# VH-VL binders against q8wwc4: the designs that were tried, part 13

Target 1, 195 residues: q8wwc4
Amino acid sequence: STEEKPQQHQKTKMIVLGFSNPINWVRTRIKAFLIWAYFDKEFSITEFSEGAKQAFAHVSKLLSQCKFDLLEELVAKEVLHALKEKVTSLPDNHKNALAANIDEIVFTSTGDISIYYDEKGRKFVNILMCFWYLTSANIPSETLRGASVFQVKLGNQNVETKQLLSASYEFQREFTQGVKPDWTIARIEHSKLLE

## First folded at step 3 (VH-VL; framework fv_burosumab)

Design a21
Fold by ESMFold2-Fast, scan of step 3:
Structure a21 (fold): chain C 195 residues (1-195), chain A 118 residues (1-118), chain B 106 residues (1-106)
Amino acid sequence: as target 1 above (195 residues)
Amino acid sequence: QVQLVQSGAEVKKPGASVKVSCKASGYTFTSYYMHWVRQAPGQGLEWMGIINPSGGSTANAQKFQGRVTMTRDTSTSTVYMELSSLRSEDTAVYYCARDYWEGYFDYWGQGTMVTVSS
Amino acid sequence: AIQLTQSPSSLSASVGDRVTITCRASQGISSYLVWYQQKPGKAPKLLIYDASSLESGVPSRFSGSGSGTDFTLTISSLQPEDFATYYCQQWDSYPTFGPGTKVDIK
C-alpha cells in the first residue's frame, strides 16, 4: 500500500573500523574508577566520551575556519601556537577535511588514560580519544594514503563520495587544589592532514 | 584451578578494626583487578572498592572512604581489606571477587563472616 | 550513584515454569549489566555479562536481554537447582547492585 517517506536514508558501503581491544577497555574502566574515587566524584567515562565527541566536532570546525582566537580556552597555548602555523599553510580542501560534523562521526574509541603528578605536585589526568569520521572534502589520493573512500546515497539524491578519516585528541584536566576544573586539549594528531 | 581463599571468621567489638585476607592462586595475580563486596545478614550485595594488584592503586565506595584500606602482597598473591571504627552495621559476610574482562566478577572467595557486637 | 531496581522482589514458581525478572537503571548504562545467582550460604555466581552474554558453564536455559535502562533475565524452564536469589549489577560508572529477586518453590 502507499507509504509516506518522512526522512532521508543514508547508506555507506564496506566500512571497516578498528575497535578497542578487551585489555584496553578493562584498563580504561579501572582508571575511570580511580578518577571517580580520588579526583572527581561526578566523573563518568560514558558522559566524558559524549562531551569529547562534541568538543571534537566544535574544535575541528574552528580549526578548519582558522578561528584560533575562539580556541584559546579550549586548546593548550603551546599546542594552539603549533597548530596555527600548520593549519594556515594547508590548502582550502585540506582545511575543510579537518572539520568533523557530529552526525558524520561514525566511531569513537577511548585510548589510554594517564593519571600523574608533575615535579611541582600538580595532579593531571589525560584521556586520549580517537574519532573516525566521514568528509566530503575533495582531497587528492596521494595526500590520503590508505584512507578509505565511500559512495554515500542520501534518499533519491545523487551518490556522494565521502572519505573516512581519523583524528586523535588528547584531553587534559588539572585536579590541583584551587585550579579551575576544565578539560583542555593537550594534543591533536591527524596523520593524513597534519604532518 | 583458579581459587580465592579468604581468612576465617572474626568477632570484633565496636570501635575495633578488622583485616580480611584473600589469597589468589591458579592465575597471574597481577593481571586481574580485585574487588571487595559485602553482604549483611539477609540483605543484598554492597560494593566496597577495587584494587589493582600490579600497582597497588585503589578506589573505594564513598560510604567507606576514611575507614577502608585495601592493600596487596605480590610475593604471596594476597589482597587485604582493613575496615576500621567498626559498628554493629558492619556485621556482614565480606567477599573478594576477581574482575575479569568488562567489570564482571567471574570468581569469588568463599566469604569471611565479620560479627561486630558489644 | 546509578540506582538499580528489580521486579518482582520475590516470586513463587514451579519446576518447568518460564521465569522472567527485570532490572531497571536510573539512567542509561548501555549494555554494562551483569546478572548473578546466589544460593543460601554461598558466594554469588556469574550468569550473564554484557547484558546478554552467557558465562561459560551456565546452562542455556538462562538468557539475558535489554540495553539502556531496561533489562531482563529469563529462565526458560525452571529446574530445582534454580531456586535462588538473582542480582543485577552495573559497571557503567560506580558499581551498584540491584536489591535482588528471590525465586521460591511453589
Scores: ipSAE 0.000, ipTM 0.438, lowest interface PAE 17.7, mean pLDDT 78

Design a22
Fold by ESMFold2-Fast, scan of step 3:
Structure a22 (fold): chain C 195 residues (1-195), chain A 118 residues (1-118), chain B 106 residues (1-106)
Amino acid sequence: as target 1 above (195 residues)
Amino acid sequence: QVQLVQSGAEVKKPGASVKVSCKASGYTFTSYYMHWVRQAPGQGLEWMGLINPSGGSTSNAQKFQGRVTMTRDTSTSTVYMELSSLRSEDTAVYYCARDYWEGYFDYWGQGTMVTVSS
Amino acid sequence: AIQLTQSPSSLSASVGDRVTITCRASQGISSYLVWYQQKPGKAPKLLIYDASSLESGVPSRFSGSGSGTDFTLTISSLQPEDFATYYCQQHDSYPTFGPGTKVDIK
């Protein structure tokens, strides 16, 4: 019933990424249906994924610029406090590498979806989003041969050398009756930059 | 540079068929899907279908099922769109357009005017 | 299946004006929306992809925003060469286009 998108292209430069588990894809669809059926009739995993991609681009840019006051409504308070300490202590080249431009996001995957109740009967949904993006920032490379450094053609201009990085952002929303349905970022993981 | 060059204007009678060509250059022909989009005089854009130049597989809009045939020739880097059983409402400019990523178009042909009248 | 509407259907503006065009989808399409500019007698030209990403070579006065069902194209300071019809297009499923917004310069 779902209409098929045209999506088979042979690119002149290949990027090899990790692949999602087919079982995880089915599980994600089932959990999305459960959110729709029991929590929010307006929920769409497709709409959520694109909103999350935009949020990632926006939040990562603000983090790289240390504009923490603008993140107070988007990122959970305890997470933002920890990030403020870690990010301000990073060298400038590492700060620059945190930022993802939306047009440099190469791959997005939906990870784990958690649905749960807390001790007070509040209802939560957490969705983990994983992003792979290209950066021109000069950061130390790994010794492994392979996929993390690419030559990228920029429109009609000469190619630039870029690195492929990944980040995982966990989005949380409370579905308790009477609570405004806002998504907030409950966890940010960047194993290269934010340990 | 990327170019899509289409065949010239056609005038056809109702019930006839028309075959429009689109020759691609400046890139690897088999690496990008090609779509066909038409535009009636003074009207908006209407998607007709797509072809994968590598394998030759096609998908056509429901409105044109049974009347449109899309083909390609990899040796000349050319795609073709043939529309049969022409009606006056098929009068339009027909465009080929290259699929940059999953269904949007970064390069367009110049268009081919097809006029259907008695 | 997915229908797009645009508003306004036409507008007239002076050089230097800020112009805003909206596009609404009949169902959620995430950011799978692009904007094209079509000048009289010419093929459409890609301006913006992924709702907000500016195509290479397109002047910075053009910008896009929105997600889900509501999208906006903005021209921050209208120039004489911006006389054209602007179309939105979704690609969450098979492509469909909005009816277009004609921009006339006063």
Scores: ipSAE 0.000, ipTM 0.420, lowest interface PAE 19.3, mean pLDDT 78

Design a23
Fold by ESMFold2-Fast, scan of step 3:
Structure a23 (fold): chain C 195 residues (1-195), chain A 118 residues (1-118), chain B 106 residues (1-106)
Amino acid sequence: as target 1 above (195 residues)
Amino acid sequence: QVQLVQSGAEVKKPGASVKVSCKASGYTFTSYYMHWVRQAPGQGLEWMGMINPSGGSTSNAQKFQGRVTMTRDTSTSTVYMELSSLRSEDTAVYYCARDYWEGYFDYWGQGTMVTVSS
Amino acid sequence: AIQLTQSPSSLSASVGDRVTITCRASQGISSYLVWYQQKPGKAPKLLIYDASSLESGVPSRFSGSGSGTDFTLTISSLQPEDFATYYCQQYDHYPTFGPGTKVDIK
C-alpha cells in the first residue's frame, strides 16, 4: 500500500505517522463537547492541543536536564518521583533524546479523554496526548530497532541524521468548584527511553 | 563490530568472592544497558541483573540480592559482576549481554566459567 | 516472576524436517518474546525478537509466531547447523528464560 507511512515498533504496536483510529476520533469529539457543555465553556480541544505541545516541549527539556524541582508545579508528585529515578539512570544521549523542540514535533494525536469522579466526589478530566518528534541525539540504530531514521538537510547546512521518537503525556485538570483551573501532567510514557 | 570480551576462568572455594569483567568495544558503551546471565552445567539460562553503564544504577534478580554487585568503569568500557559467599551451586558459565531493546540481548560475551569447589 | 515453559524438552529430527517448538508464558506478555539458539560451548545467539521479527543475518527458514501466552518457533527445513538448544525469553518484565528445547539429529 502506502510507502510514505513510516513504521515504528512500540510494545508490539505499529505506529503510522498521520494515522488515527476513526472511532477514537469520534469519541474524542463527543467528550470534548461534553467538557465544553458541562465543565468549561471556554474549553477548546484545538487550543488545548497547542498548549499541550508547548507543555511537552518545556517539560521534556527540563526532564532531559534533570531539573526536577522546576517540574513540581507541572507534574504530579507521584509521577515526578518515579521520573527522577528513571531519568537520572539514563545514559546522557538518552537523556538528550527525551527533549523535544517545538519545531521538531511532527505529529500530535489526542488519545483517550477520561471524565470521572474520585471517591471524594472531585471532578477530573484526563486527556492523553501522543507526540511524535525528531531528535538529533545520537542513539544507536540498534537501540531503536523498528524506529524510523531520517537524514535532514537544514537550509544550506550539511545533512543531519534524525530519529523519530514518540512520547505520551496525560494531562489532568480538576473541575471541582473552588479549585484552580490548572492542567497537571499525571502520566508520562516513553517506551524507547523511560519504559 | 560489536564485541564483548570477558575475563578468564576462575576456580574458587566455597565462601569466597569472584569478580568477572566484560570489556565492550565497537559501540558507545554508555548507550546500552548490560545484563548478566548465568548457566550451570547442563542447565538453562538464568538472569542475574543489569547495570546502566552511564549512571551506574543496577537492578538485580531477587535470588541474588545481597550477594551480587554490578559496577562499571567508563574509562575502559568495562562492566563487572562480583558474586560473594560462593556455593557449589554457583558453578556456572557467566555471560554479559548487551540490552538490544528493553530486556533482550543482541550481543553476548563468550562466557566465563566459574567453578566453586573445595 | 513470569514463568516460561517449552515443549518439547527435546526432539530428534532429520535434515530437511520441519521443526516446531512451543513456548508458553504463565501470564500475558503481549509480543515481548525472544528466541535464542545455543550451540554446545557457545554463547546464545539472537534469532527472533518481538515474537515474530527475524534478526538480521538469520536464515529465513526460522520464523516465530504468537502473542499473549502462546508462542511458536518454526524451522521450515532443518539444516545440519541447526542442531542446537533453543530458548525463549520474555521481556515484558525482568527477563526470564524458558527451560530450553534440545534439537538432536536422528
Scores: ipSAE 0.000, ipTM 0.442, lowest interface PAE 18.2, mean pLDDT 79

Design a24
Fold by ESMFold2-Fast, scan of step 3:
Structure a24 (fold): chain C 195 residues (1-195), chain A 118 residues (1-118), chain B 106 residues (1-106)
Amino acid sequence: as target 1 above (195 residues)
Amino acid sequence: QVQLVQSGAEVKKPGASVKVSCKASGYTFTSYYMHWVRQAPGQGLEWMGIINPSGGSTSNAQKFQGRVTMTRDTSTSTVYMELSSLRSEDTAVYYCARDLWEGYFDYWGQGTMVTVSS
Amino acid sequence: AIQLTQSPSSLSASVGDRVTITCRASQGISSYLVWYQQKPGKAPKLLIYDASSLESGVPSRFSGSGSGTDFTLTISSLQPEDFATYYCQQYDRYPTFGPGTKVDIK
């Protein structure tokens, strides 16, 4: 057996954000069961959450790099149009702060799960995912009001300051007969950077 | 093992078009972006564009807009780069390169020499 | 577009030498920089990603450092197989490459 020794001075400080509310946990499990029972027999909220975490890391980097053409199949058309304007106008340090490395995502939470029909009779499932991540981007403290700041030591003498930010991504899938069963991002919220 | 195998060398006249292929194997084709990068003889590397093999969306460098078309065929795990209105300045080795959604390249094709001469 | 410059454009070295190559970006790119090695007639090979992370299978004599605008690739003890051209590339925006540094044998 190989045993790793943690290096405190070379690692990002980590915290646990919040506690599971038993009532919300039960509600989430019931809605996941309904998706499994009526829409998708292969659905797993745990597997979905891991996939959503990967999607968040990927999409956030593409946004920070202004690679909007590559987002056309991942983000709803109307949402992408609005994001292109907002992101393009951001200073480079704010753009960089949008990006979350997979290894810097410290907490992931499943928010509301919505199951509904639109006015044209199309069936949708929306899952809101909330992510908390660390960034080394240099952002003014006024913009980051309420964010937690952590200091990370890289090697014995190098010090890097990281800020804890959160973003909410809403994933949507259409279950209407004959529609391709792909998840798309229908909403992106970042109160510190985008609104 | 991961491999990117490109089509053979081409000789074209000015004004012609060339279509280079890159066949991927050893991984899930639709899980990685593919880029095209060229290199003129004795010169450095120049980025041309990117394609998402899953949905087919592309983004091309400004210098090549209107002349470059990137496509893919998921049934054969192949990406294509077509360059039209060829000039002598387009003489180069053209590479396909795989990207794990970061913007840098962990595997490269062997290169395709395209010579444009009268 | 982000412009990259490399210094020197070429150098001559002997086996066992320490070689240092620099890459400078026209604006801050955090750690979003990669180094490639290219031998004549061959495709480039990834050496270093995220400015300082060594790619799997690359010898430990290669190392990268830097952040922001100034980056360095170091080869601690040059080997015969290391004579090649080295390129930096940024991925903070769509990719751009440095002009390359050619490492020749004396």
Scores: ipSAE 0.000, ipTM 0.462, lowest interface PAE 16.5, mean pLDDT 80

Design a25
Fold by ESMFold2-Fast, scan of step 3:
Structure a25 (fold): chain C 195 residues (1-195), chain A 118 residues (1-118), chain B 106 residues (1-106)
Amino acid sequence: as target 1 above (195 residues)
Amino acid sequence: QVQLVQSGAEVKKPGASVKVSCKASGYTFTSYYMHWVRQAPGQGLEWMGIINPSGGSTSNAQKFQGRVTMTRDTSTSTVYMELSSLRSEDTAVYYCARDSWEGYFDYWGQGTMVTVSS
Amino acid sequence: AIQLTQSPSSLSASVGDRVTITCRASQGISSYLVWYQQKPGKAPKLLIYDASSLESGVPSRFSGSGSGTDFTLTISSLQPEDFATYYCQQYDSWPTFGPGTKVDIK
């Protein structure tokens, strides 16, 4: 028998356009301005963030319900293939914890913004969004180690327990002339449930 | 104001196909999924399938696999449901209904009666 | 597939009565249940979502409760316009409907 070594093929080399700043907040604002000035005159980081929050609520719900067919146009193919196996293997209570209601998203943060060109001259923007949300899903404490637990009282006898979870969704759009101006989810990360 | 307006009543023979349309207005057509639900005379509601109007991806109930095709036309903000190989038990009112983002239906079309006569 | 049952299948009531309709799921669906009202010859109308949340524009005499497998729709003081068929629907998975409960005039 002989041993075969895996071959790796390099397709493209990406060139990153960006500015180094000591504060991520300042860097985000500068990159948003560059997107507006040079790529898309209609772009607004505030409007994008509101849309991303809605997309997160919607996509997380579809993932929790294992409606993968409906995610084919919202999530990159490679990402969806990986998620399908991971999510399908989760217990129902963990699947329920993936879903975020729009009204229970307590904090939203814009992470890194990447602007780059590939070797073929295609122009891309990736925006990482981080969401913190409350869930009433019945998850054992060992699964959610380090998560904050809240108890809320409804009336004088009803008590509902909620846990604070976070998820990071990376949105990508191609700005090459003639390409549809649609955002696609290129990465989904959930430290408590998807790793 | 959100409106879903469906095509008119149809009468078909067994073995024929029927194509029902649903024209949306009052919202961004590509931002909401659309479902099809039917109701046989005097019976309950039965889910048939769902379409994403943005890219056209669909998922159909197993009972209708191979017979139902859902499509959309973004230029006219219209979704279509075509049911082939019609049987007498396909006689029903067919509804389009907009997804709430959660999987329940916030707006419904007025319904299209499809009668399959032997 | 998640199956829903409703009880009663039909009931007769008078204006001013308190009406209670039950929906039971074959497995736990958390609060992912919705109630629709359908009048003869009309499309269904959303009444309650997330088991207990009242849709905007729906009269406060309608209320929903329950979680898991057992759910209830209550009409506290039945009005003439409330004579209709009521359906529950789950959205924990692909949509399925209960068989409906017909509320008739006594």
Scores: ipSAE 0.000, ipTM 0.497, lowest interface PAE 15.4, mean pLDDT 80

Design a26
Fold by ESMFold2-Fast, scan of step 3:
Structure a26 (fold): chain C 195 residues (1-195), chain A 118 residues (1-118), chain B 106 residues (1-106)
Amino acid sequence: as target 1 above (195 residues)
Amino acid sequence: QVQLVQSGAEVKKPGASVKVSCKASGYTFTSYYMHWVRQAPGQGLEWMGIINPSGGSTSNAQKFQGRVTMTRDTSTSTVYMELSSLRSEDTAVYYCARDRWEGYFDYWGQGTMVTVSS
Amino acid sequence: AIQLTQSPSSLSASVGDRVTITCRASQGISSYLVWYQQKPGKAPKLLIYDASSLESGVPSRFSGSGSGTDFTLTISSLQPEDFATYYCQQYDSYLTFGPGTKVDIK
């Protein structure tokens, strides 16, 4: 048989665009090194990335279900207030597309790491994490400009269509003495769904 | 060409201090972090600490806290490692090594043998 | 701290042999591992960084592979100048060296 599969289109991932700037990768690695060297000898960027991926899966699901009361300890108050208005206004299919299952996350990359002091001398580290994930939510192509479409085969050879989406979550921790050493989400961006 | 040239061998008595130098050339001295790593005869590599040549800030391994002091002189492009209260188990070759900003080393000094004996 | 183990601790090989040595981390370190070569009386030399990237000027017979906890350094055809001790080092959290693998001539 000569039937062909269009694997060139259906397997194309925006992950390639995530690696378009090797200078950003180097800069990220430098700052991860500075965190363990000077701030937290227990810090591991690999462990952080795995934890961030789990946090993304959990937080995105709570957002999709509009369970904002459960997010008050995980997301900065001002960010949560803005997200509450945007998310509740989304159609149900768009809300469903916000949620990423941990096993549907196909790629994770570390974006910018920033280290800074505020006006009161408090020290902060912000780590931007970018996630690419598959969703079965039924969203029209016009709404998801630039989304990649995948066909997934099931056990009986039925084809399920999934879309590749990306989201960026910024994690922040304060290193000021006496402050609880927890990471909180200081920014959530989803260019296709939260515009 | 990047080069790290260390000071010569030292023989010290227990309780003394030793100060090893490492002179950098062939690159912008303040643009790269420098580490110190030692190796006892027939043993593996042991990390001692890191210095930022630009600001002079340091971070040392817990085992050496209170005994190791790292400094630099930007006018001579030289880093120094001083180890105090020397014991026989401090007998080792001491290396300076340039960090490629990620915690691994692309250039090493030739090593300085420090022998601690009575 | 992340502990690294290397196997074997030593091996004997002949010129032209394929040599593989392994490095195992006590926890996942992604690809944040490097390999160094150290000849007797000399400082270590960087061979491989980011688990599999060959350092400039290092012969192509050297290659690295692995991610997570299990890593391998391979020398495809051992040369006389390759008899040395090889160390792995992680740079994910702190700085930890493996104990080394000595490659000796038969």
Scores: ipSAE 0.011, ipTM 0.607, lowest interface PAE 8.8, mean pLDDT 83

Design a27
Fold by ESMFold2-Fast, scan of step 3:
Structure a27 (fold): chain C 195 residues (1-195), chain A 118 residues (1-118), chain B 106 residues (1-106)
Amino acid sequence: as target 1 above (195 residues)
Amino acid sequence: QVQLVQSGAEVKKPGASVKVSCKASGYTFTSYYMHWVRQAPGQGLEWMGIINPSGGSTSNAQKFQGRVTMTRDTSTSTVYMELSSLRSEDTAVYYCAREYWEGYFDYWGQGTMVTVSS
Amino acid sequence: AIQLTQSPSSLSASVGDRVTITCRASQGISSYLVWYQQKPGKAPKLLIYDASSLESGVPSRFSGSGSGTDFTLTISSLQPEDFATYYCQQYDSYFTFGPGTKVDIK
């Protein structure tokens, strides 16, 4: 017919990467400079991003295994308490999908950098990190069908199927004079797994 | 050991409804799409629709729009296909089939014969 | 909707023969094509996916080829257990089956 045809439903599409907006890229660099200038002369956003990627790989693996005791020093206590119930109730395949191997992290992006004081005058910096990673875990196909599915073929018979997932981890550090300069994870979001 | 076990044969009168079940075992039920496919005697395979067992979302072939309803029960790992306003041309073997992530059907139920006659 | 046609609709062959079945799509479907084998009274069985990938456990005498609109299933050295009906199926846009090709013994 000459009339418009129904929308097509495709099984496998190209990998879609999340790209930082050029304006947000500039803002991130300015905030990183402000941290360097006023808070920590040794701060580097590049070094921070590499450390955050390592932390993400480590923390996500422990979460997938429900090893919450080992996360007490890495994740804020209130956040960990909330995550424990959510993660424990997930099916095993969803738990497995939470884990990101460091060599399977395809793309990282620095989101918002927040600098603020609380009601007691404590000084905080929060840095949002977004990660895109590949997983071989089988999860409900409707949620990720097409747009986020990647297949690699090894010979005519062999195939390795991987899905592209995203996660956002918010890192927080207190810069108040006399406080240890430790980064703690203050928020964890996975679009289809932990919301 | 993946298995899909379907309910037994049904005989229905024109205008009635039929509900066929497919019980899954040997894998995580909510991790794979399930499809319904039918085959009239001596004829080829015809796709009817798809259900996501996790969220319950469905998508049906245009030919069956308004007549077919697919549901699932996660507590029993069972999918259901209900076809209403039955006609003689609905006489067929109805299969459930599991979709592997790549989009092909790797396991099939044994089939349920539905006969529509007066 | 994507239409699939198969040729021939039926054929007769002897054990040891090379059998070739074709499947044509009404529009390009890249490599999103599957081949199934169905024996009388049984459910279909997956043979080939993504046009040319052999499913694990399927004998190596089965092979698939093609892309776009023209596809073939080849059975080298036909065996007694291969007498069945073969269906192609596309999964590029929803799901459509070909009409089937019946392989009978001579």
Scores: ipSAE 0.000, ipTM 0.433, lowest interface PAE 18.3, mean pLDDT 79

Design a28
Fold by ESMFold2-Fast, scan of step 3:
Structure a28 (fold): chain C 195 residues (1-195), chain A 118 residues (1-118), chain B 106 residues (1-106)
Amino acid sequence: as target 1 above (195 residues)
Amino acid sequence: QVQLVQSGAEVKKPGASVKVSCKASGYTFTSYYMHWVRQAPGQGLEWMGIINPSGGSTSNAQKFQGRVTMTRDTSTSTVYMELSSLRSEDTAVYYCARDYWESYFDYWGQGTMVTVSS
Amino acid sequence: AIQLTQSPSSLSASVGDRVTITCRASQGISSYLVWYQQKPGKAPKLLIYDASSLESGVPSRFSGSGSGTDFTLTISSLQPEDFATYYCQQYDSYYTFGPGTKVDIK
C-alpha cells in the first residue's frame, strides 16, 4: 500500500505532457505532405490521429477482454498470433491495464512515419502513434514499473486512483493499386505490460 | 533455464552489516525485477523489498526502511542486499526471487543463512 | 498493510487423503493471490498464481479457488513428496505472506 500520511496523498499529481520534439514534428509534417501529394489526396495527419485514437481505444479493450476473433480485421495476422499468446499469459490486473477509454487518453504523439516500397513493388505507409492514458486497473503502483499515480474525484465522494501508462501502436496501409485503402495495426508495444 | 545463485552463509556480530549477493542466469537480467525475502528459523516468509535491475531503483518494506540497501551490477547480472545495524532477530535465511510483472515470484535463489550472534 | 492468515497452522494426513488449506485476507484482494510450497531446507516453489491458475509442471492434484478475502488450496490425493509448508501471498498492495501451514505425512 501507499504511505498512509496525508502528505503522500497531496504529493500525487498529474503530469502535463505538452512539449513536442521540433525536428520530429517537422519530419512528420513533411512525410504527411508526401503521403497527400503522391499517395492519397484526401490524407490528413490530424484526421488520421483522431481515427488512430479511436482505434487504440477499441483494440486495447478487445485485447484486455481476450476477444481475439474480433481483432482479425484490425490487426495483422502475425501480430495477432503473438499478442494472443502474450496477453493470455498476463495476470488479470495487467490485462485490464491494457484497455484505454477514449476519454482517458491524456496525450497522443505521432512518432515515425515510414514510406516505402517492398521488393515486389507494393507501396506502404507505416505511422507510429504513441498514446498516454489513465487507467483505474489495479496494477501494483507502489513498485518500480514507473506508473504515475493520480487520485481523481468524480464528485464529492467518488475517488479513484488512476495510473498513467503509455502504449505505441503502428498503423500500416498499403497503397498498391487494387488494394483496399484500410489501415491495419502492424505492431503494438507496451513497455510496462508487453515485452 | 533460469537460475539464481546466492552467496554463502555468514556469521556477524550485533551492529555489523551484511551484504548478500544473488547472481542471475538463463534470462535477460534487466527485464525482470528482483525481490528479497527472509525467513527466520522455524518462522514464515517476510518480504523485504524489490529492485529494478535496469534502472537500479528500489522500494523497501517499511520495517526495513533505513537499514536495507539494494543494488545491482548489470555487468555480472548480480543483485545485492545489504542489511545494516544487525540484531539477533535478523538471524534468518535470505532469499532473492525473480518477479513476474510485479505480482508473484516465479524463481527463487537457494537462500543465504545469516547468523547474528555473540 | 494487508494481513494474511492461514488455517490450520499445521495438520497431519495420510497418503491419499484430501488436504484443504485456507488463506484469508484482511481486505479484498480480488484474485491477486499466490500459493507456494516449501520443503524443509529448500527455497519456496510456485504452485498456483492468480488464485486458481496452476503453474506449469505442478501436478494436477493441486488446485486453488477463491476471490476477495477467502482462498483455498486443495490437494486431492496427498503424496509423500507433498510433505511441506504451504504459504499464500497477496500482490494487490505490495507483498504480504501468510504465516504458513505445515503438512506432515503420517
Scores: ipSAE 0.000, ipTM 0.462, lowest interface PAE 16.5, mean pLDDT 79

